# Ledger of designs, part 311: VH-VL binders against q0atu2

Target 1, 119 residues: q0atu2
Amino acid sequence: MLDKKARIRTSREYRNVFEKGKRLSGRFLIIYYVENALDNNRFGFITNKKIGMAVIRNRIKRQLRAIVREYQGQVKNKHDIVLVARAGIGKSSFEGMEKDYIAIMKKAGLFARNANKID
Below, E stands for the ipSAE of ESMFold2; O stands for the ipSAE of OpenDDE; V2 stands for 0.75 times the mean of E and O plus 0.25 times the DockQ between their complexes.

## First folded at step 16 (VH-VL)

Design a46 (framework fv_dusigitumab; at its last look DockQ between E and O 0.73; V2 from the best seeds 0.00; counts 0 for: pae E 3.6 > 2)
Fold by ESMFold2-Fast, scan of step 16:
Structure a46 (fold): chain C 119 residues (1-119), chain A 122 residues (1-122), chain B 111 residues (1-111)
Amino acid sequence: as target 1 above (119 residues)
Amino acid sequence: QVQLVQSGAEVKKPGASVKVSCKASGYTFTSYDINWVRQATGQGLEWMGWMNPDSGDTGYAQKFQGRVTMTRNTSISTAYMELSSLRSEDTAVYYCARDVGYDSGEFYFDYWGQGTTVTVSS
Amino acid sequence: QSVLTQPPSVSAAPGQKVTISCSGSSSNIGYNYVSWYQQLPGTAPKLLIYNDNKRPSGIPDRFSGSKSGTSATLGITGLQTGDEADYYCGTWDSSLSAGYVFGGGTKLTVL
């Protein structure tokens, strides 16, 4: 589980990322991302009904948090990032979700070696 | 068998635009990003950008930002690269190439088109 | 200028061994996997090595890759005349200029 300060918590904060942020799509994930003023990164996670039943959506959300946590130290500081799971994610492996996340984060320019010194 | 087949050679005048096509076959077109790489005669490879054929998302090298547009037509599995405001230094062979990023988490080009020669001369 | 540095040329006789270096920085080679591409005269590049040291199907074991720190090396043993080509290293650059970058290329002449 991510620290409370590293989570996007309010509807207003989610709306800010969607309205002002950039969007990049991977195979299983979409990210929305915007620079923040907080000197730390915050993450949000969205799994909608198109993915499947609540048990599947909850598993995916938990797995995505685990992936984000593992790679947190590589994410450039000062960003709010929302991960939106695509309908097909339920058929993906954990490794498949992880590789998709790495690829989109690199293409977004959000990954760097020792970027944050936070983990 | 995976194949990328590009359009034929083009001769353009300075200030014109050129649009090169890259037709994919042998795989699910929307599952892999298409990159564009150019090479002037006797020079090295220069990356221009990537295009996601599913979303239409693009990322361009800073040098080409504002002059390049990468698009696709999913109904015919074809990627396009349009370069505007052509100059003599744009004379090059232009390649499309498929990247495996979403499968591997790392970027490399496993299949390449045969290249399209673009000559810009007055 | 190219972002990754390669020697412009190397040469050797048939049967010999050559190595081609590729030097970068912590934001590219030091962070991401390196690939190598072979370009025979008049043809498109072909993937030769990926993920630092892995060969695609059909690439003989005479071709090898390695990486140490911010530098990568392509090794070719048992040189054949058909190996005359330009060789390019490539990787993702995770810096402010996020994107794919190539070395300047090395022309291999088999004498």
Scores: ipSAE 0.834, ipTM 0.921, lowest interface PAE 0.7, mean pLDDT 92
Fold by ESMFold2, look of step 17:
Structure a46 (fold): chain C 119 residues (1-119), chain A 122 residues (1-122), chain B 111 residues (1-111)
Amino acid sequence: as target 1 above (119 residues)
Amino acid sequence: QVQLVQSGAEVKKPGASVKVSCKASGYTFTSYDINWVRQATGQGLEWMGWMNPDSGDTGYAQKFQGRVTMTRNTSISTAYMELSSLRSEDTAVYYCARDVGYDSGEFYFDYWGQGTTVTVSS
Amino acid sequence: QSVLTQPPSVSAAPGQKVTISCSGSSSNIGYNYVSWYQQLPGTAPKLLIYNDNKRPSGIPDRFSGSKSGTSATLGITGLQTGDEADYYCGTWDSSLSAGYVFGGGTKLTVL
């Protein structure tokens, strides 16, 4: 879904976001975000084992990646962004996760000017 | 029935701080953000920021960065806005308003408090 | 500051129609839904229109909203003296310093 360069990959990269970044909570998601020195965004996804079985956690990761890819053209560049699933996310619909993502990204100021309307 | 009831009028001197309260009832307090909007006499509406009562997260208008603090006490369903280093230009009616945002994906203010007059003089 | 531009005042006779414009940019009206608020003299604002063109419960259908590009319009038909108020458009601004913005307000006089 996401380009290989658009992924947060190393423990050091994740730690940088958690230690230096800002944090905002939605209903199903928490985001951590920080400016990076690149010309692109990078995304990371965390689903704690306490959310459920591996099959459930992998489904949630796939759904979150799909949401991020759908709206990636609207995200301001030069940010590392980690999406953390909250404990109750397993009971959310795809639409519910999507609406939560839209709201939290707008309130974080991460959606770019002139990006296409989400619809 | 959704209700937002604010604290009473305040008179302050320049350089002081003011803390306005907003008590919510008739809905789940932690499910909706509270926004603060002010209006100087004879002037328009000016948005100050939002606060998520569940997490305590905030986002402030750039004009108020460093001077405003928005908090809450979830056990009594009450939001607070504190504005410091007051100036005469801060004389206004201050409103709290309920945000319909995270579940809708868009933002608008469906319920408003009655307003709190803050006067900064002498 | 008035990021969204509204006419300062409009007027019309009882029973007539009036429109109130709200002009913004691609980062606000062009990107996000617009809401309208009515403020009767001496009272708090009240939500009148949300999501560009939807009415909350209790708002009669003679109030309408529309949007084209970076401009939004509030329409009021069948004007009544009780409609005399200040009207504000509002929307989220997704620029570099993101936040909610209001228009400067429009005073409606029913003559």
Scores: ipSAE 0.334, ipTM 0.827, lowest interface PAE 3.6, mean pLDDT 89
Fold by OpenDDE, look of step 17:
Structure a46 (fold): chain C 119 residues (1-119), chain A 122 residues (1-122), chain B 111 residues (1-111)
Amino acid sequence: as target 1 above (119 residues)
Amino acid sequence: QVQLVQSGAEVKKPGASVKVSCKASGYTFTSYDINWVRQATGQGLEWMGWMNPDSGDTGYAQKFQGRVTMTRNTSISTAYMELSSLRSEDTAVYYCARDVGYDSGEFYFDYWGQGTTVTVSS
Amino acid sequence: QSVLTQPPSVSAAPGQKVTISCSGSSSNIGYNYVSWYQQLPGTAPKLLIYNDNKRPSGIPDRFSGSKSGTSATLGITGLQTGDEADYYCGTWDSSLSAGYVFGGGTKLTVL
């Protein structure tokens, strides 16, 4: 699980990201990202009902948290990042989500450090 | 089979704009980003930017920011690259290329258009 | 001027082996997979190698790719006349200005 300090938790924090942040879409994810005034990154997760039943949404959220946790050390610091799951994500594999996340983060210029490759 | 077919050669005056099209077929157009790469005569490949046909999101090389606009018409599976304020140095063959980044998390171009020659001369 | 550095040219006789190097940095080759493209005279580039060492379908095993650190290498064995072309390495650059980068290209001449 992500540390508490690494989480976007309040509606105000989410609103700030959506209003001031940049938006970038991948195949399964949309990210909103904005610089923060902290020394750490914070992540938020949104899974809408269009994804599916609550059980599915919760599964997707757990998977996304796992992905973010795995790669958090590669993310450029001082960013608030919200991951919004797209409708089709329910049909994707974990690996598919992971690859999508990586691609989006790279295109956003948010990955900064070398890490082990997934392939 | 995947295919990218580009528009024909263009001849432009300095200061003008050029818009090159790239029609995709053989796959789901909105599932893969389109990249544009140019190559001046006798020179190497130069990446210009990417465009997400689904969202319309773009990312341009710094060199072309402010002059390049990448768009798409999803109804006809066509990507467009418009370059403005043309100068002689923009004379090159311009390629569109399919990006498979979302499939692997790594970016490479598995299919290319045939290229469009753009000549800028006074 | 290219972010990735390649030798301008290499040459060898038919049947021989050639290698083409591609040197980059930690933000590109060091972090991202390298791809290689073959460009025959007067044609569009063609994907030759992806993910450092993977061959797309249709690419013979005479072509190989490898990577170590911030450098990548394309190997061509059993050189054929038809291999005469320009070869480009490419990869994503995860620097502040994220984007794709190419090498300067290497002209392969078959003697």
Scores: ipSAE 0.898, ipTM 0.949, lowest interface PAE 0.5, mean pLDDT 95
ESMFold2 (binder alone), look of step 17: mean pLDDT 93; pTM 0.953

Design a47 (framework fv_dusigitumab)
Fold by ESMFold2-Fast, scan of step 16:
Structure a47 (fold): chain C 119 residues (1-119), chain A 122 residues (1-122), chain B 111 residues (1-111)
Amino acid sequence: as target 1 above (119 residues)
Amino acid sequence: QVQLVQSGAEVKKPGASVKVSCKASGYTFTSYDINWVRQATGQGLEWMGWMNPDSGDTGYAQKFQGRVTMTRNTSISTAYMELSSLRSEDTAVYYCARDVGYDSGEFYFDYWGQGTTVTVSS
Amino acid sequence: QSVLTQPPSVSAAPGQKVTISCSGSDSNIGYNYVSWYQQLPGTAPKLLIYSDNKRPSGIPDRFSGSKSGTSATLGITGLQTGDEADYYCGTWDSSLSAGYVFGGGTKLTVL
């Protein structure tokens, strides 16, 4: 699980990322990201009803949090990042979501290390 | 059978723009990024940028920022690369290539177009 | 200038073994997987090796890749005249600008 400090919690904070941030899309994920004035990164997660029923959305959200937590050390500091799950994510494997996340973060210039090579 | 087919050779004057096309077939066009790579005669490969055909997102090499635009038309599974303010140094073969990054978490080009020769001459 | 350094040329006789080096830094080869591309005269590049040491279907086992630290190596055994080509290493560069980079290329001549 992500620490409380590493989570975007309020509607105002989410709105700031959407309004001022950059956007980049992968196969299963869209990220919105902006530099923050804090000492740490914060992550938000959006799984809308287009994904599927609540049980599917909750599984996806849990899996995305696990992926973000695993690769937290690779992310360049001082960013607010919101992950928005795309409709097709419900058909993806865990590994498929993980690879999509790595690819998107690298393209955004947010990964400082090769996550695929790290134990 | 994955295939990328590019448009034909172009001859342009300095200061003009060129737009090269790359038509994809044999796979889901929107599932893989298209990258553009150029090669001047007798020189090495030079990466220009990537384009996500689903979203339209792009990332350009710093050298080409401000001069290159990468787009697509999903209805005909075709990617485009437009280079403006052409100089003689832009004379090269331009390639499109499919990137497997979203499948692998790593970037490499598994299929390439045949290349488009662009000559910039007065 | 190329971010990744390759020797400009290498040569050997048919049946011999050659190696082609590719040297980079922590932000590229040290951090990311390396691929190798073969370019026969007058043709588009073809993927030869990916993920440091894996071959796509259809690439003979005479071709191999390896990586140590910030350097990668392409090995070719049982050299054939049809192997005359330019060889390029390539990888993602995770430095400030982020993007794909190629080595300068190595021309292989089979004498």
Scores: ipSAE 0.568, ipTM 0.880, lowest interface PAE 2.2, mean pLDDT 91

Design a48 (framework fv_dusigitumab; at its last look DockQ between E and O 0.83; V2 from the best seeds 0.78)
Fold by OpenDDE, look of step 17:
Parts: sequence; structure tokens; C-alpha cells
Structure a48 (fold): chain C 119 residues (1-119), chain A 122 residues (1-122), chain B 111 residues (1-111)
Amino acid sequence: as target 1 above (119 residues)
Amino acid sequence: QVQLVQSGAEVKKPGASVKVSCKASGYTFTSYDINWVRQATGQGLEWMGWMNPDSGDTGYAQKFQGRVTMTRNTSISTAYMELSSLRSEDTAVYYCARDVGYDSGEFYFDYWGQGTTVTVSS
Amino acid sequence: QSVLTQPPSVSAAPGQKVTISCSGSSDNIGYNYVSWYQQLPGTAPKLLIYSDNKRPSGIPDRFSGSKSGTSATLGITGLQTGDEADYYCGTWDSSLSAGYVFGGGTKLTVL
């Protein structure tokens, strides 16, 4: 599980990302990302009802958290990043989600070998 | 079979704009990004940017930011690359290429258009 | 001036082996998979190698790719006259300006 420190938790925090952040769409995910004034990254996750039943949404959320946790050390620092699951994600494999995440993050310029780099 | 077919050769004056098209077939157009790569005569390949046909999102090489616009018409599975403020140095063959990034998590171009020659001369 | 560095040219006789190097940095080759493209004279580039060492269907096993650290290598064995072409390495660059980058290209001449 992501540390509490690494989570976007409040509606205000989410709103800030959506209003001020950039948006990029992948096949299964949409990311909103904005630089924060912290020394760490924070992640938020949104799974809408269009994805499916609550059981499905919860599964997807768990999978996305696992993916983010796996690659968090490669994310450039000082960013708030919200992952929004797209409707088709329910039909994707874990690996498919992972690859989509990687592609989006790289295209956003958020992935780097040196996680201390800032855009 | 996957195929990318580009528009014909263009001759432009300096300062003008050129818009090259790339029609995709043989696959789901919105599932793969289209990249544009150019090659001046006798020179190497130069990446210009990517465009997501589904969302319309783009990412341009810094060199071309402000001058390049990548768009698409999903109804006809066609991608467009417009380059403005043309100069002689923009004379090159321009290629569209399919990006398999979303499938693999890595970026490479598995299918290419035949290329479009753009000549900029006064 | 290319982000990735390749030798401008290589040459060998038919049947011989050649290698083409591609040197980059930790932000590109060191971090991302390398692809190779073959460009025959007057034609569009063709994917030759992806994921550092994988061949697309239709590419003979005479072509091979490898990567170590921040450098990649394309190997061609049993060189044929039809292999005379320009070869480009390419990869994603995860530097501040994220994007795809190509090597300067290597002209392969079959003697």
C-alpha cells in the first residue's frame, strides 16, 4: 500500500490537480498531473461507475495502486498525479494496465531513471 | 494488413505552411499513436512528435514546438501534420509512423508511411 | 548532433559479420528499450529490431540486437548485398524533454 504521505486524500487536493494540472490519455488510463510544493509525489485514483460494478472498480483500484507502488521510484519528484480509469480497463489484464501506465508516464515526462529530476 | 498512406509531394515558399496527411488502415486507428519523423536529403531521421488519435493529445519535440500541429480525423482514420513558418531547412521527406507504446510499454515504430517530400524554396 | 551516436559508416564483404554501435546515456538507452531501423535506398525506414534484441516477423535471424549499459549494438551475420542500407538506432529519451531520439545513422556498404 502507498504511504499516506504519497496519497491524494482530500477533495480539495483532487480539485487542484484537475484544475491546474495537465491531462494525458492512454488506452486504459487518463492521468492528471501537476507539480506540487512538496518533496514527494502524491497519487490519486478514480474508478467511475462506467467501469463496472463496485467489485470490479475496487479490483481495478487495487491493481492500479500496485502498479503505481511498483514504479513510484521512477517518477520525477514533486508531482501530484491522479489516475482515472477508463471504461475499457475492466477488460484489460494487469500487464496491459501496467504497460499503459508506463507509456503514459513516459510520454508525460514523469518517468526517469533518476527520480530526483524535475521537469 | 497495417498500412499508412501519406499525401503527395509539396512545394512551398518560405514562410508558408504545409499540411501532410497520413491515412491509416488495417488496424484500429485510435488504439495507436501516430508519430512524425522527417529526414532531410542525405541526413538522418529526426523525430518531430506524437499524436494520440483517440484523445488528440500531442507531444512535440522542442525544436518544433510553436511551429508544428498534429491532428487527426478519426472518421477517416487520417492523421495530419502541419508545419508553419517554413524555411529551407524544412526541406525533407516527412514520414508518419505507428507507435506501439500502449501495447508494450515501450516506444518503437512498427509501420511507416511511404514518406512525403516537402520542398521549401524561394 | 544526434542524441544517440552511431558510426557514420561500416563496410564488409558478403558473408562477413558487421556490428553497428549505438551510444547514448542513462536517460535514453540506459533506461529505455532500443529499436533498430533499416532504410534501403529511396525507401522508408523499416523496423528491424525492437525491445533491444527482438526481431519482428519477417526479419531473418542474421540480424541481432544487444544492449549493455548505455550502448546498443546491431549485429548482421552472413552479410548480403541486399543489406546495403542505412541503419538507425532509436529509443525513448526520458530526459527533461521526453521524446523519441534517433542515432545519426550508419551507412552499411557491402564490398
Scores: ipSAE 0.895, ipTM 0.946, lowest interface PAE 0.5, mean pLDDT 95
Fold by ESMFold2-Fast, scan of step 16:
Structure a48 (fold): chain C 119 residues (1-119), chain A 122 residues (1-122), chain B 111 residues (1-111)
Amino acid sequence: as target 1 above (119 residues)
Amino acid sequence: QVQLVQSGAEVKKPGASVKVSCKASGYTFTSYDINWVRQATGQGLEWMGWMNPDSGDTGYAQKFQGRVTMTRNTSISTAYMELSSLRSEDTAVYYCARDVGYDSGEFYFDYWGQGTTVTVSS
Amino acid sequence: QSVLTQPPSVSAAPGQKVTISCSGSSDNIGYNYVSWYQQLPGTAPKLLIYSDNKRPSGIPDRFSGSKSGTSATLGITGLQTGDEADYYCGTWDSSLSAGYVFGGGTKLTVL
């Protein structure tokens, strides 16, 4: 589970990421990301109706949260990041979503081995 | 069979621009990023950047930011790399290469174009 | 200089074995998978090794890869005259620049 501190919760906070952030697309995911003034990263998740029924969207959201949690130690600190699931994500495996996430985050320059640790 | 076929050799004067093409076949063009790598005569490989043919997103090596533009035309499965303000040190063979990042979570180039020689002189 | 360090040249006789080193840092080899590329004279590079130690279809098992810490090694056994080529290591660099980096290349001469 992601801590409450690590979640983007309000429409105002989502709007800030979309309006001020950069955008990068993968095969199943789009990320929007911006530096924040906090001492932590925050994540938001969006699954739209084009993905499928609520049961599919809820499963995808749960799987994406699990992936983000597993890799949170590699994310460079002080970022707000919103993951938007593309329509085709419903056909992906968990591993497929994970590989796409890793590739996008690395191309965005947001991943490092020990991002939140002192040298 | 996966193939990347590049445009022919170019001779340019300093200050000009060059646009190299890379036509993909044998796979879904929009599913894999295209990277550009150059090699000056007798020198090593130098990565220039990546381009996502689905989204149009790009990432450029810092050395080339401001001079390079990577684009594509999905209707003909063709990637382009345009380099402006050419200098003699831009004389090199330019390669396009496919990366497998989105399906593997790691970056490597499984297929390469044959290369395009660009000579900047006089 | 190149971000990844390789010896500029190595040489050995047919049938012998050779190793080519590739040294980097925690932000590249220490974090990301390493690949190796073979470039025969006058040709485009060809993927030889990926994921530190895996071979694409068609690459014989006399080519091998390994990685320890911030260094990778390409091993070639049973050398053949057709192996005479330039060899490059490559990996993603997760530092501030975030991009792909190559070693400076190693010219293998089969004597």
Scores: ipSAE 0.831, ipTM 0.926, lowest interface PAE 0.8, mean pLDDT 92
Fold by ESMFold2, look of step 17:
Structure a48 (fold): chain C 119 residues (1-119), chain A 122 residues (1-122), chain B 111 residues (1-111)
Amino acid sequence: as target 1 above (119 residues)
Amino acid sequence: QVQLVQSGAEVKKPGASVKVSCKASGYTFTSYDINWVRQATGQGLEWMGWMNPDSGDTGYAQKFQGRVTMTRNTSISTAYMELSSLRSEDTAVYYCARDVGYDSGEFYFDYWGQGTTVTVSS
Amino acid sequence: QSVLTQPPSVSAAPGQKVTISCSGSSDNIGYNYVSWYQQLPGTAPKLLIYSDNKRPSGIPDRFSGSKSGTSATLGITGLQTGDEADYYCGTWDSSLSAGYVFGGGTKLTVL
């Protein structure tokens, strides 16, 4: 959704995050995350058909990409992160999704300021 | 309207375990994390960890890793904190508190239980 | 002992103003919003200020909060004897040991 380098692209890459990664749930989102061997973060986005019609799912993906882009400078580097939309996300506002994302990223310890290195 | 009601005082011997309950009412229990905070006599507040009632996810303060377990029973809107291998230093009042992080993107405790006194004495 | 540093005590006369400081670091106060809690003797803490400077419903406007850099301040004007309590700042700490932290507490005496 960002630079091609910042994108989880293949089914194998997604599966690696789900199989080896940690999982945290918020109100509207679930994140799966794992350290990677790259110099950068990569993001993936999943909405299933239960969320709604394709137009709704595409809108949600666009909103989530915008949120991730806004905060990507705060994310600790070297992580693959998959955002999974929960069924209730269709009723959320942009601000609600944004606050949920901030909360779960903080609880996961993935937000940092002032170059906090842990690799 | 929001209320957190905790279980009664406990007296324990060193080496035992204690499990404190916190029953929530007046809101959707699964929408907010429950945190546990303790306070020894004459000391300040000490955060112990958070628990997500929907998923069961937890995060514990490092001081308590390996000794604390936070759980819930969603059918009765009740959170639990269990502390094992008790020592006299664990004598304190234990509080549960509701965390509004998902509404705000920050963490603060807007409602607190009344506290449960745990005394560890030989 | 505490990650956030508060003065152990402050005092002022009824009707006067007092401030209580809370000093932290870039990983906590500098990065995250600060909340303040009031604890009357023998009672549970009560939320007083959230989001650095906002008051929950039922908290009078003589209580205020502010933040500058890695320090936060609770202000109380029009002091009343009922304000005698311990006051704690608190915030999320985003360091490697991510979790919530409280200040050591400040005992307010209304003389």
Scores: ipSAE 0.622, ipTM 0.879, lowest interface PAE 1.9, mean pLDDT 90
ESMFold2 (binder alone), look of step 17: mean pLDDT 93; pTM 0.951

Design a49 (framework fv_dusigitumab)
Fold by ESMFold2-Fast, scan of step 16:
Structure a49 (fold): chain C 119 residues (1-119), chain A 122 residues (1-122), chain B 111 residues (1-111)
Amino acid sequence: as target 1 above (119 residues)
Amino acid sequence: QVQLVQSGAEVKKPGASVKVSCKASGYTFTSYDINWVRQATGQGLEWMGWMNPDSGDTGYAQKFQGRVTMTRNTSISTAYMELSSLRSEDTAVYYCARDVGYDSGEFYFDYWGQGTTVTVSS
Amino acid sequence: QSVLTQPPSVSAAPGQKVTISCSGSSSNIGYNYVSWYQQLPGTAPKLLIYSDNKRPSGIPDRFSGSKSGTSATLGITGLQTGDEADYYCGTWDSDLSAGYVFGGGTKLTVL
């Protein structure tokens, strides 16, 4: 669902975000983020075994992608952002994850209304 | 019942540092951010920054970046705000306030400390 | 200057109605919810309105909030002498290094 160009896919790209990026923790999510040299944003998603079984991790990953896609137009352009799910995320509702995402993105200075955007 | 209790008034010399405390009770301290807001005599409210008591993450207003440090001690449910290189313009009442952002995806301060007066004079 | 603009003062007689405006931009009021805070002389601010128009428990319905575009309004009806205070609007500013911003404050005098 999230476009290929908007995904962080290589280990090198993930490494760059972790090593050079800033970090901010929410209740259920941690984000790592860095400005890129592209003309678009890219997102990565990490769910580890501490969250739960594969079926739970897959559900969380799908829900996070849906949230990111929904709010894509509000993210300041030219950033690589990695979302890491915290252990407690499996107990959160979809709305809880969504609100956590909004809160941490605003705190990070990554969420801003763009008056010139077409979408 | 939520309560935020701040440390007492302080008088400092220019160039000194001041550290204000804010003790929380009546809720899970690590569940809500603590923000700091100041008010100079006869002036308006000025936001200084937020501190996440669970992670220790902070965000500071650009004006205070490099001079302010916000920390906490979770074992005693206490938040701290330290402001260095004090000038007469820093004479103000300093407030801590609880932020409900994570619950709502919006930021507002539902409970405030009583304030700590900091006077900077030679 | 303050990012959010309020009139510096407003006055009215007991029993009258008053409104206090708060003007911002698309990156703050236009994008985020607005809150209002009441500060009685010598006291800490108190949350009066949140989420544009909602009242915390214990706030009388004489106090109301509204928002249209990039402006918010606090309404107070049935003015009482105990309403003499400074009133501040506040919101998150997404463009200004990402942080909370307050209006300059409005001093309400009940004559």
Scores: ipSAE 0.500, ipTM 0.862, lowest interface PAE 2.4, mean pLDDT 90

